# Ledger of designs, part 7: VH-VL binders against q95uq1

Target 1, 197 residues: q95uq1
Amino acid sequence: MSDNHEEESNVPAYVPGKHVSVDQLKQQDAEDEALKRYKESLLGTGVHAPKDDPRKLVIKEMKIQIEGRPDTIYPLDTKELIKEMKTKPFVLKESCHYKITLTFNIQHDIVSGLKQTNTVYRKGIKVSTEKHMLGSFAPQALAHSVTNPRHGWEEAPSGMLARGSYTAKVVFTDDDNEEHLSVEYAFSIKSDWKSDD

## First folded at step 1 (VH-VL)

Design Sa3 (framework fv_sonavibart)
Fold by ESMFold2-Fast, scan of step 1:
Structure Sa3 (fold): chain C 197 residues (1-197), chain A 127 residues (1-127), chain B 103 residues (1-103)
Amino acid sequence: as target 1 above (197 residues)
Amino acid sequence: QVQLQQSGPGLVKPSQTLSLTCAISGDSVSSNSAAWNWIRQSPSRGLEWLGRTYYRSKWYNDYAESVKSRITINPDTSKNQFSLQLNSVTPEDTAVYYCAREGYDIFGVEDYYMDVWGQGTMVTVSS
Amino acid sequence: DIQMTQSPSSLSASVGDRVTITCRTSQSISSYLNWYQQKPGKAPKLLIYAASSLQSGVPSRFSGSGSGTDFTLTISSLQPEDFATYYCQQSYTFGQGTKVEIK
């Protein structure tokens, strides 16, 4: 539950026919060609070779940092670890300050317009849906890293109605509508930290 | 309805401290749905973000790496304003300085966009 | 660090023209791209946020598109008040600006 999650806006669509000018169609084609050449340039720089793993997106870990508390790290590089994440919920104290870092590799091909859609539920009721653009990533040996928020800290909700148990589902997709990964996790918001938290 | 008004001297001597203030009306400097930024503009460097201050249970500051060692941004809740102090100025700090509100969309999501700007203060560093 | 490049650096256009300005990033974006208009002697004014969302009070002739590393600002029919410098921004980094001048 972040107040700092960025909403994704709709991209304007060109309508074919009399409502779209020839100049607009030519500009769209030129932009597509420029993007293709740019991607080819990035791929030529990157030299990440396939290694018997068909995944294009490999999440190495998700790190939850809470101010004044030890980091919580979820390794996510295997299917077993991804499935077990929802059985290991994390705890946020009301109004605590936190941030989340995702570390990942891209394999085989450039992933364009990678985005995450995070949906949070409480007792089966959808309480929020947040979409966040991560960017375009080329295959390379070094892992990519994205932290949200980029600067400072995010504040957890507060109040009697905010306290309780939550489940969430995050889905990673790209500009081609390819779904790379879906992960379910759980967390709770409490008035204070427990000794085993 | 939110307005930002800047005040400050305009002329600063090399090695001294630049001090500017941004007064807020129509919103609270301690609002948990806003962040308050300083940005400068010069012909040589263009638009350059310097830092921000914001309140979420306590005050936080973020600063650009290029100025981090000599910059301080301070809120003043009693006067509903925030200030910029930049130490050890050089002629390269000559610029128009703007304060700006970092807004959130209708869902409370921070998008790093500056929706309200102060009028700007031209600061010249020379002697 | 992340580099942003606007194209062109300047352009000349006539009232009624369609104008397109491009912004490219050297690396992955962790936040969305915004567009600003700045007239001489004035502060920048937000036009578009999150790549394609039109700010309240901004004329509909302005539109934004793109995702990932390539973004565009389009003015469908240039008006006299649109002659200005335009800046893209992502996170806390600004592009170098595109000046739109009278032909």
Scores: ipSAE 0.000, ipTM 0.467, lowest interface PAE 14.7, mean pLDDT 78

Design Sa4 (framework fv_sonavibart)
Fold by ESMFold2-Fast, scan of step 1:
Structure Sa4 (fold): chain C 197 residues (1-197), chain A 128 residues (1-128), chain B 103 residues (1-103)
Amino acid sequence: as target 1 above (197 residues)
Amino acid sequence: QVQLQQSGPGLVKPSQTLSLTCAISGDSVSSNSAAWNWIRQSPSRGLEWLGRTYYRSKWYNDYAESVKSRITINPDTSKNQFSLQLNSVTPEDTAVYYCARDSEYDFWSGYSDAFDIWGQGTMVTVSS
Amino acid sequence: DIQMTQSPSSLSASVGDRVTITCRTSQSISSYLNWYQQKPGKAPKLLIYAASSLQSGVPSRFSGSGSGTDFTLTISSLQPEDFATYYCQQSYTFGQGTKVEIK
């Protein structure tokens, strides 16, 4: 119930909750101009998914931005890169200001109420669970981009309890409770920015 | 040299509260770089972590879900010790109980998160 | 929960033998795995931390390796004092143990 657990929508007003293919959606639009304009605002230019890729959600990258520091970018558009993410931990200085941006495509069907649940663990014990509503997204040629927080910066924890190594699991689900993707990652919180050597 | 010394009763009746104490020498219970754990061991469940207490500006506790409703771990800075209280015990709580110190992340050596110092253990039997 | 599976559950070996025991996790944990030795009637003793780092005071015949989901503890030349049960640990979860009997 704190700011850290509040959900926030990053998408425009109301999106249909039904799973309708792009081709079916375009066919429906042919008979109603007002509905067509509404759906075109969701679909952009329209996109056909790769024939051999069944994924509805394709994360292109996750970007960790720290105020005054270079961005850390994790490409995540393949299963191999997703599996490797947990072997590439990032570092946060205690009390640093940071934000995380996801860049992704939606394929095949509109995804309604896409949300992420991020659970952080320290020595096997849950230290936090955060839910963030990303919104509803349609297939389109341009990748969608969502930043958390939407405005300003998050502040990393501080103190000896906060310092140490962490693992985390983020799960992406929608209004139908369909799980689209799960990613594991690792990070550490340190008292200062230091080189490993 | 850090040492942990345990004390407490070895026999507890069902439905009563189990109370154990772990005395620390060579380190402070309020050390900002340590956490103080209770771990038990039984033939049926093996080694099972129960919880920890630690000082970081204020005192914090973490507890295993399986015992969370019955367990309290408390530090005592004046005696340099910490205790375990486990309420409403059953024969399933029969085990050897250990206290242990938790290692912090080492900036230069990488990830450890290990229990580097252990108490001698206390056999607790829950029976009528 | 992350499941930890140790194999074998027990073994018998002669002094001087090379002994390996394995720990497999149900999901990847990078190198966040520790190994302990427990002798009868004693508390566990930390041998190896962060998968491959030898704890101070532990004989060099002990070594750890692995990352991700598959980890091994190796004793290069078994000694009589190595009679013990060995446990892997990740976060707050322990493996079920491997008992090493020395003849």
Scores: ipSAE 0.000, ipTM 0.427, lowest interface PAE 21.0, mean pLDDT 78

Design Sa5 (framework fv_sonavibart)
Fold by ESMFold2-Fast, scan of step 1:
Structure Sa5 (fold): chain C 197 residues (1-197), chain A 128 residues (1-128), chain B 103 residues (1-103)
Amino acid sequence: as target 1 above (197 residues)
Amino acid sequence: QVQLQQSGPGLVKPSQTLSLTCAISGDSVSSNSAAWNWIRQSPSRGLEWLGRTYYRSKWYNDYAESVKSRITINPDTSKNQFSLQLNSVTPEDTAVYYCARETDYDILTGYEDYFDYWGQGTMVTVSS
Amino acid sequence: DIQMTQSPSSLSASVGDRVTITCRTSQSISSYLNWYQQKPGKAPKLLIYAASSLQSGVPSRFSGSGSGTDFTLTISSLQPEDFATYYCQQSYTFGQGTKVEIK
């Protein structure tokens, strides 16, 4: 009972010449150095955003990869290309395997907790809402790349009720609830692939 | 309920091929929501992922760079199992070897990539 | 390659104690961190996935928290069956483990 004596809290301990141990100081210095190196690697070196472009998130392209078929690439690095995306739908065959890769640059500051919210509609009716956490990203010269699913493939729906034309809206936000970008796109689910001729 | 049952030799000589098998019950080795992994554990290197196999219209394999030139992971759909072959073993390959199921799809959180079921483990000693 | 650092490497605790184990990553992984428990002679068992989601069948005294680079596993009231080694994992990389030993 003496080890948990409550009255000890009413008499604050005072030790003249209080000091931090050498081991604790060394550990703090090591942690500070590791954190500094991590921060420097995250921030990059010599990367400067264009002064005339206030965007923090610049999507360079969206790549739709379908197993056994050529990649479909949408360049999205201008406002005009983003607006055109909904007029250029892609096709998914029932039960096909696909994945989507976003290639993007971060400008000005680190973006913490970048996430996307993808809402799919059919004839104006909301069919699904899906959220994906992308991560935290720093300004750097080379573009960042994120693929969903992270590993393997997604499978497209199947059945007569799944077939049809869809529209979707994806919104990119961060931990500060800042909206960086909104993109509308379209796709269709079909029983077979479109013939080249 | 998913169960993974391992079999294989406990002692392998240097330069030989290590061969282990993992039998699956309660799921299909060709399930499109799973991937099938080999992970080993040694005192010196801890838990170390070796590779995986999975089915999505066709079979795919991914291997750790450290073993990529020596490793093969093969599924067997008729027996509902998958195997590990590791060539040219050295004493550094001494470890407990585990097979594990990886969830490739998480409906609840939207996150993937965790090992939800593991085999019992096989202690492999590489010595003369 | 993302480095995983677990702290402490080992700790001694008594039944009923609150135990906290930390995992730090060399770069941000959002919430893509999982925790496993391993008892001597047994395979690892999944406890927590996606940083904070409790695996079915795991007691509620286990909880996970954190995002980005700093993650914690907490056992609110340690039980005799909880003496084990605990590992964090992201993608295909594991931490080096934290051994929780009887005091």
Scores: ipSAE 0.000, ipTM 0.471, lowest interface PAE 15.3, mean pLDDT 80

Design Sb (framework fv_sonavibart)
Fold by ESMFold2-Fast, scan of step 1:
Structure Sb (fold): chain C 197 residues (1-197), chain A 120 residues (1-120), chain B 103 residues (1-103)
Amino acid sequence: as target 1 above (197 residues)
Amino acid sequence: QVQLQQSGPGLVKPSQTLSLTCAISGDSVSSDSAAWNWIRQSPSRGLEWLGRTYYRSDWYNDYAESVKSRITINPDTSKNQFSLQLNSVTPEDTAVYYCARDWGEYFDYWGQGTMVTVSS
Amino acid sequence: DIQMTQSPSSLSASVGDRVTITCRTSQSISDYLNWYQQKPGKAPKLLIYAASSLQSGVPSRFSGSGSGTDFTLTISSLQPEDFATYYCQQYDTFGQGTKVEIK
């Protein structure tokens, strides 16, 4: 015999809330804690360099000092700031007196015989190449500082043919011929200062 | 330059312990700028990180959740090496095992790899 | 955990071609993404770290870009030695790989 009952009413069943396992939450917290501990170890303390930063040379800033004028400072401690430098040229008045100071940290290991090679171009043509030995530097919390020239001032060129726009590339290497950093920048030599220089 | 040289058996029976060693030259296992990792590779799981050991004033170990209950990674400062011990192996542990140096969240030097087959 | 998806899974290319490989992450990772090259029977080799930094000794035809969740590896002019599988990686997680094969 077939049993045929009609449904009297549609009563919704109880639907329990979503339950998350306590074990699953504790495991997620433990994994976050271990990874957080590892990441914090990369920040280091004192002389220890961040592990997530493999750079041995970190240039904090380049400062251009011109006699009788305010300093121009380029922060260079990130890859984006280094890339942006060539879009922000500085101006030198012909015959002005100037000097350039680099402030930097050394990370991970001693850098022996750090040197810079500075090549200057005008309209794509190489006009000068200079190499300067900066020295040997150890990791330390306090930044190192090197000024060129070490004494007195450099004098900017003068004359109608010297005036114009220049680009430059500076490459930092050491005694092992390891290239640490390359920076491109731009400058111009003018007969007088701009109002916003 | 840094070199990592692996050694250990290629065939292990199910339920036994897999033991591999990675010898380091050109760096110290106790370098406070590095971490020393074991990574395996299989067709089914791809590249899978297993764990690391590293020195930061004290020794620390981190292990992947999938192997945490069975794995031990130990540094040996006297021999400048680190080892992997994986207990209670199953056929799913069949893979090529690599040791690798971690330098700022990337693996810059790798061992040559060891093919490990788990079968009876 | 953070999921990593590479596209495409494989591609065919000729010497001299520009090849682009993409890696997408399920969560933002800033620039903590690295690229590796692996040839059959060999260990992976680091090419690019921190999304765009070229590892020492790696040819300049390799470049990386991106941040957050979308990253690309570009080979500007494919050479015979570049036929390999490429992997992205962040911390403890690897992508599934992209195989670059000769056309």
Scores: ipSAE 0.025, ipTM 0.535, lowest interface PAE 7.2, mean pLDDT 81

Design Sb1 (framework fv_sonavibart)
Fold by ESMFold2-Fast, scan of step 1:
Structure Sb1 (fold): chain C 197 residues (1-197), chain A 123 residues (1-123), chain B 103 residues (1-103)
Amino acid sequence: as target 1 above (197 residues)
Amino acid sequence: QVQLQQSGPGLVKPSQTLSLTCAISGDSVSSDSAAWNWIRQSPSRGLEWLGRTYYRSDWYNDYAESVKSRITINPDTSKNQFSLQLNSVTPEDTAVYYCAREYDFWSGYMDVWGQGTMVTVSS
Amino acid sequence: DIQMTQSPSSLSASVGDRVTITCRTSQSISDYLNWYQQKPGKAPKLLIYAASSLQSGVPSRFSGSGSGTDFTLTISSLQPEDFATYYCQQYDTFGQGTKVEIK
C-alpha cells in the first residue's frame, strides 16, 4: 500500500482505476459540478426534514446477517437507541459467514463521500481498524441501503485465541471530514451458536 | 428494584454435584442487555468468576477454564431464574457462591448481586 | 490471561483520612476496570465502573482514576461505614483485595 497508517492498515482504496485519463478527469469535474448544482436545487424541492432535527445522516437500522441464522437488527434512528447499542451485544460463531447492511436517510443536503471507520477492541486493546467508502447520497423519501461486503460474505475469525468478547466503535464521516455519527457496539465470537453444555 | 435470591444446599459431600439456583425479580433472565454470572469466594482463591449465561437471539454460556469440565449454567425463562451445577466436588470447592448481573461488555461491571450461599464440601 | 495486582493487601486508617488503593494490570485495558466494596458477610457492591464512573447511590467521596495498566480508587474522607475490603475487576478477573481496617 502507499502508506502504513495504523488506522487504515487493512482497508484498500475503494476508488477503481490506477491511471486517470484526461477524458475521465473532465468527466469527474463535470460530475462534481452537477452535484453542486443538485445540492443548490435541494432547498425547497419536496424533500423535507424536521427543522428541529439538524442531522444530515439518520441511520434507521444496522442489520447483521449471518448465513443460516436469523438477522439481528439494531434500530438506530434516535440518540437513545444509539446509546443503548453497546449494551446489546450480538454473537458470531467462529468462521461463520456474515454481512452488515446499513439502512439510512439523508436530510437537508447531499452527503458526498460518506465513509465508515470501524475499530475493534479486545479487552481494551485495538485489534483492527477498517475503513469503507459508502458513496455519495441525496435526500429522498425512500431509505438508502449499503451492504458490506457488496458481494458474498465476510468470514468471522476462528481459533481459541479469537473466541471471546469484543467492543467496537464505528464513525461515519464525509469528504469534508464532518463527523455525522459515532456508534459503539459489542459482540462475542463463540465456538457454537447454542449454549446447551 | 432488581433483586437476586439464591437457594441451594449448604453442605455437599465430596464427589457429588453441587446445585444452586438464582431467582430474578425486576428484570428478565432473557434481557438482551444483561449476562447472568456465578462467582465464588474462598480464602485461598479470593473472588473467582465461574461462568455466565446470556440471551442474544439464542442462549450462550461462557465458563472459566478451571471448572469448564465440571460446570453447567442453565437459564429457565418460565421461572425467571438461572442455575449452577458443579459436578464431582472436592473440599477445594468450599466457598461462598454468588450470582450477579453483568450489564455491559465495555467494562463488564456487575451491578446487582445475590445474597450469597455458603457451600461446605466435607464428609 | 490478564493478571491483576492490588496494593497494599491491607492498610490501617482513621476516620477522616484520605485513602488510596491501587490496581495494576499485566496488560493495558484502557479504562475498562471496575471497583467493588465488600463488608464481612455481605456480597460485593459496585462502586466505580469504567475506571472513573461513580455508580448511582454511591457517595461522592469515592472516586476512581487511571487508564492502561495503573488504576486507583480514592476515598477522600474515610467514614466509619467505609471499613471494608475493596476489589478491582476487569471482565472475568478480580484483584486479590485490599482490606481497609480501623487504626
Scores: ipSAE 0.005, ipTM 0.500, lowest interface PAE 12.4, mean pLDDT 81

Design Sb2 (framework fv_sonavibart)
Fold by ESMFold2-Fast, scan of step 1:
Structure Sb2 (fold): chain C 197 residues (1-197), chain A 124 residues (1-124), chain B 103 residues (1-103)
Amino acid sequence: as target 1 above (197 residues)
Amino acid sequence: QVQLQQSGPGLVKPSQTLSLTCAISGDSVSSDSAAWNWIRQSPSRGLEWLGRTYYRSDWYNDYAESVKSRITINPDTSKNQFSLQLNSVTPEDTAVYYCARDYEILTGYSFDYWGQGTMVTVSS
Amino acid sequence: DIQMTQSPSSLSASVGDRVTITCRTSQSISDYLNWYQQKPGKAPKLLIYAASSLQSGVPSRFSGSGSGTDFTLTISSLQPEDFATYYCQQYDTFGQGTKVEIK
């Protein structure tokens, strides 16, 4: 198909990361300098990224920040660390103020409309599902950073029924419904902090 | 249960196009968890990845820089197969050619099933 | 681009021996390294993926370890069917191979 969803593109058939990879696009323009420069400007910095990692989305860390408490940082740059995350729960005191920051790299191709779907479970029962648009991101050497909420703090639930252990699954997808990553994690809501929380 | 069966010519003349086909059984060429690769092996260069095709809402292709100007890898969903077309061959393209699947569950570029291989000789 | 070095290029061993093959990369690749076995006239067979994960159907005497730039494949007790050439691979690049021969 000759579909083109990118309204600002001067190449009608060009859609970043769909039918032609960044590497393929760059090679096709090897003998046409002006078209090569134009396509490089659309793809942004990082078209020369090394081929040492097949991932398009590389999460370096997830940071849980709680007002008045030390940050909890989960490095997530390996599969083993991602797999182990659900065995290392973090604690939220009821009514505490918190926010979560993701630091990540995009490699190989532009990721358009990156979204996260976060589903929370209690005692095996789904209690909530939230979807957040993160944005569109190009390959670049410097890591991207996204914080939720973008402004201020989120408030943890309160009350006897809110206290307890939770598990969650976050899935990262894009506008083409390509699944880039799925992470399971755990947390608990407690009435007060413990010394090692 | 997944099987890859290759077919194509063993002898190709210099400057002509090499065409090989890989028929898939036990999986779909449009599986959104798989990618379909061509890899060749020669004494001088060892194992050399040439490229892949895969379906993720849209079809994508990735090609190795060394062959990018001459290579096309094309899926055929109706026949559940994929093909390699390599243009303007030279004696340096003489190799055993393999098709292979990589599977996202095992981490991308983990080649878990391979075809039987096709010896291709480029000579006049 | 990332260079890969396998060592040794060949080794001779006896049945029952512990065999270790090393793969080194010029830049860190975290745990994105696979190991393959190839016998003459056959396609390579995946043994280990993600540096240390054993592929289904592969005997437990095979193990992988390492992260970053240094990786090893170990065969804890070499069997007659294990005499073959072994390759490491990251992304689109394969190592040059290590031939394990009968002593």
Scores: ipSAE 0.000, ipTM 0.447, lowest interface PAE 18.9, mean pLDDT 79

Design Sb3 (framework fv_sonavibart)
Fold by ESMFold2-Fast, scan of step 1:
Structure Sb3 (fold): chain C 197 residues (1-197), chain A 125 residues (1-125), chain B 103 residues (1-103)
Amino acid sequence: as target 1 above (197 residues)
Amino acid sequence: QVQLQQSGPGLVKPSQTLSLTCAISGDSVSSDSAAWNWIRQSPSRGLEWLGRTYYRSDWYNDYAESVKSRITINPDTSKNQFSLQLNSVTPEDTAVYYCARDSVYDLFTGYFDYWGQGTMVTVSS
Amino acid sequence: DIQMTQSPSSLSASVGDRVTITCRTSQSISDYLNWYQQKPGKAPKLLIYAASSLQSGVPSRFSGSGSGTDFTLTISSLQPEDFATYYCQQYDTFGQGTKVEIK
């Protein structure tokens, strides 16, 4: 009985745009498997990867985009930057429209069924747990990019009870339930922006 | 705009070492999204890949089996260039030698998007 | 090693002709095939990558198609500057070349 299975979200309602995105991810997964077979046919299981870096997932940056405001970019390609993430919160104004983009490289081998589980807390109390399928990704020179939501914008909560400081933990796993990365971060929801926010 | 400029001798005697250099502008030899290749061309063998050097947290080299025992490809980050040394040359090493960039991290899916001008190398007594 | 065979080894054509060149591989390479053009005394120039993607700056009369083991480079209307030798490539292996010469 895995806790990960117990934390899965309920089945969402059908959305036509989301179905198209699912079809695109299935096609990408098939192409990743073709690439793996091609590599194996040439040299066996010998993918080109940095010699002294065992990471399969290297997040280059996390970008917080807020409609009408400058992007906030967090470089995350080192262990120190990942550790410091929780001490550098970003701000969301009530009801603002936002999206988050991850830019990352895959090393060593194809990662099948990469998922993120994002759990948000307020004063130690779990507020939400969201699980998102990112897809399957092969090692390549060009960084992969995934934006959530895939379409349009997310809307930040509003109201007196929604305002405050939050902490979150995002965990990246794959179809074999291997944990690739865990990042803790912080944010706050406020009634208005500060002049430089 | 990426440019590759080659230099080196055109005539080499049998049993000697062939040495060529490729100077890079518009990109870094230590870019982790590139690989730097040597490819030669002769009437008898056509286009023949010889090897590459590339930086991915550390330096790596891959060499073709036919030349593996005689070849060294070395990057020089201070001069932004890479070199070819081919030992114990024979008349069969007579060819036009090209340097070329592979611009993708996954070397299995790569393509050569920029090439040097080529150097005709004749191995003759 | 995956073997590659181009067909034909040479062809004669006139300006305005549709030219097709084929590359066959000894086993499936999905779409990981590239095409190059080489003019006398010059280095090869990338035309097509990933079987069908046109390189920036290459005229639209060039197109690539195919997947698996059978690939084709097409020149829809041959121009005077297109008389050259064409090569396919996958990983570290090149085809033997196809010379397109004036009829």
Scores: ipSAE 0.151, ipTM 0.654, lowest interface PAE 4.3, mean pLDDT 82

Design Sb4 (framework fv_sonavibart)
Fold by ESMFold2-Fast, scan of step 1:
Structure Sb4 (fold): chain C 197 residues (1-197), chain A 126 residues (1-126), chain B 103 residues (1-103)
Amino acid sequence: as target 1 above (197 residues)
Amino acid sequence: QVQLQQSGPGLVKPSQTLSLTCAISGDSVSSDSAAWNWIRQSPSRGLEWLGRTYYRSDWYNDYAESVKSRITINPDTSKNQFSLQLNSVTPEDTAVYYCARDEGYEIFGVYYMDVWGQGTMVTVSS
Amino acid sequence: DIQMTQSPSSLSASVGDRVTITCRTSQSISDYLNWYQQKPGKAPKLLIYAASSLQSGVPSRFSGSGSGTDFTLTISSLQPEDFATYYCQQYDTFGQGTKVEIK
C-alpha cells in the first residue's frame, strides 16, 4: 500500500486517496454533445502509440480559444514539441474571454486522480499556483479532452499591474504520486492585440 | 430486448485465422452509446478481454496489448453484426469466446459489459 | 500492467450467510471496477459496475464497495441460486475469480 503525501502544497490541499466517482464524472459531462463531437473530430483514424512507448499520459495538443479570435493550437505529441512551447508565447488582451482545452490519450493502465498544478511566474517571482483535479481516465483510442472552464469563458485580468510577460509551468501527477509530464509555456497580457495576433 | 448471437467454427488449425461473428438484435451496431467486445476464457488464463469496436461519428477500435498484432474486430452495419479475426492461431488460443455489449461512459474509458453472447468453444489443434 | 488479486479463490457457505469477496489492485483505479457472476456453462452476468452501482434486475442482496485499490463484493444473505464464480474487472483486466459453493 502506498501513501501519497503533498505536505508542501500552497493551495487548499488535495487529499491523497480521495476519489472522483464515475457518477460525478458522468454528471460533469452529461448531455455535452458539442464536447463529445469535438473530441471525436480530433482523433483522425484512432491510431494507438507503439507498444514500446512507456508513457501513460500523451498530450496530443493544447488549444487556446479566445472569443472572437482564431484558435491557437500547440501540438505536444513529442518531447521536442513540449520543449519548444516556452518559446512560442500567446497573447491575451485585458479582459478577453478565453478557455484552454487539453486533448490527450492514456496508455497501458488507468490513471487515477490525474491533476494539474499550474504555477505562474513574473520576472522569476511566483504570482499564482492553481491545482485542478481532472479526474480518472482509462486507456482507449478515442482521445480524452478537458476544458477549463468546462462551460463558458474565463476572463483575463486587466489593469496596469496585470499587463506584462509571464511564464508558467504545469505539472501532471496522479494519486500514486507519479509525475507524468511537465510543460513550460509563456504568455503576455496586453492592452491591445498585436497586428499579427 | 437486446440479444447477441454468436456463430463460427469450433475447430481451427494452428497458423490459420480464427473467424467469429456476433449478430445483434434489439440494438444497432452503430449505436453511439454502445461498444462491442470480444472476450475469451480458458482454464490457464481465465477471462481475457481481447478488444472492442464502437461508433462515434467514425469507427474506433481498442485492442488488448497481448493480441494487438494478430487481431481485427470489424463492424458490419448492413447485417447489424461485428466480427473477430485472430491471425496465426496456436493451441494457446483454445478458449470459449464471448461477444458482449459495453454500456458506460466511454469519454473516460469507463465500460461495463451488460449483455453477453452465448459463447463459442474454439479448439486449436491439428 | 495493473495486477488484480481476488480472495478467497474459493469458499463454502450456508444459505443465509453473509459472504464477502475482495479484489485488490496493484495501483489505484478510482472506482473503475465491475463485478460479474458466472454460472457453469454460461456467460458472465454483470452484477455491479463503478464499484458500487447495482445493475438493473440484480437482487438487492448484492452490494459493492471500495475505491482506489481495495474493493469488496458482499452477498448479504446467500441463496441457492448464488452458486457461481465471481469476477472483478477493471478496464481490460479480470481477476482470477472466486468460486462460491453452497453447503
Scores: ipSAE 0.276, ipTM 0.710, lowest interface PAE 4.8, mean pLDDT 83

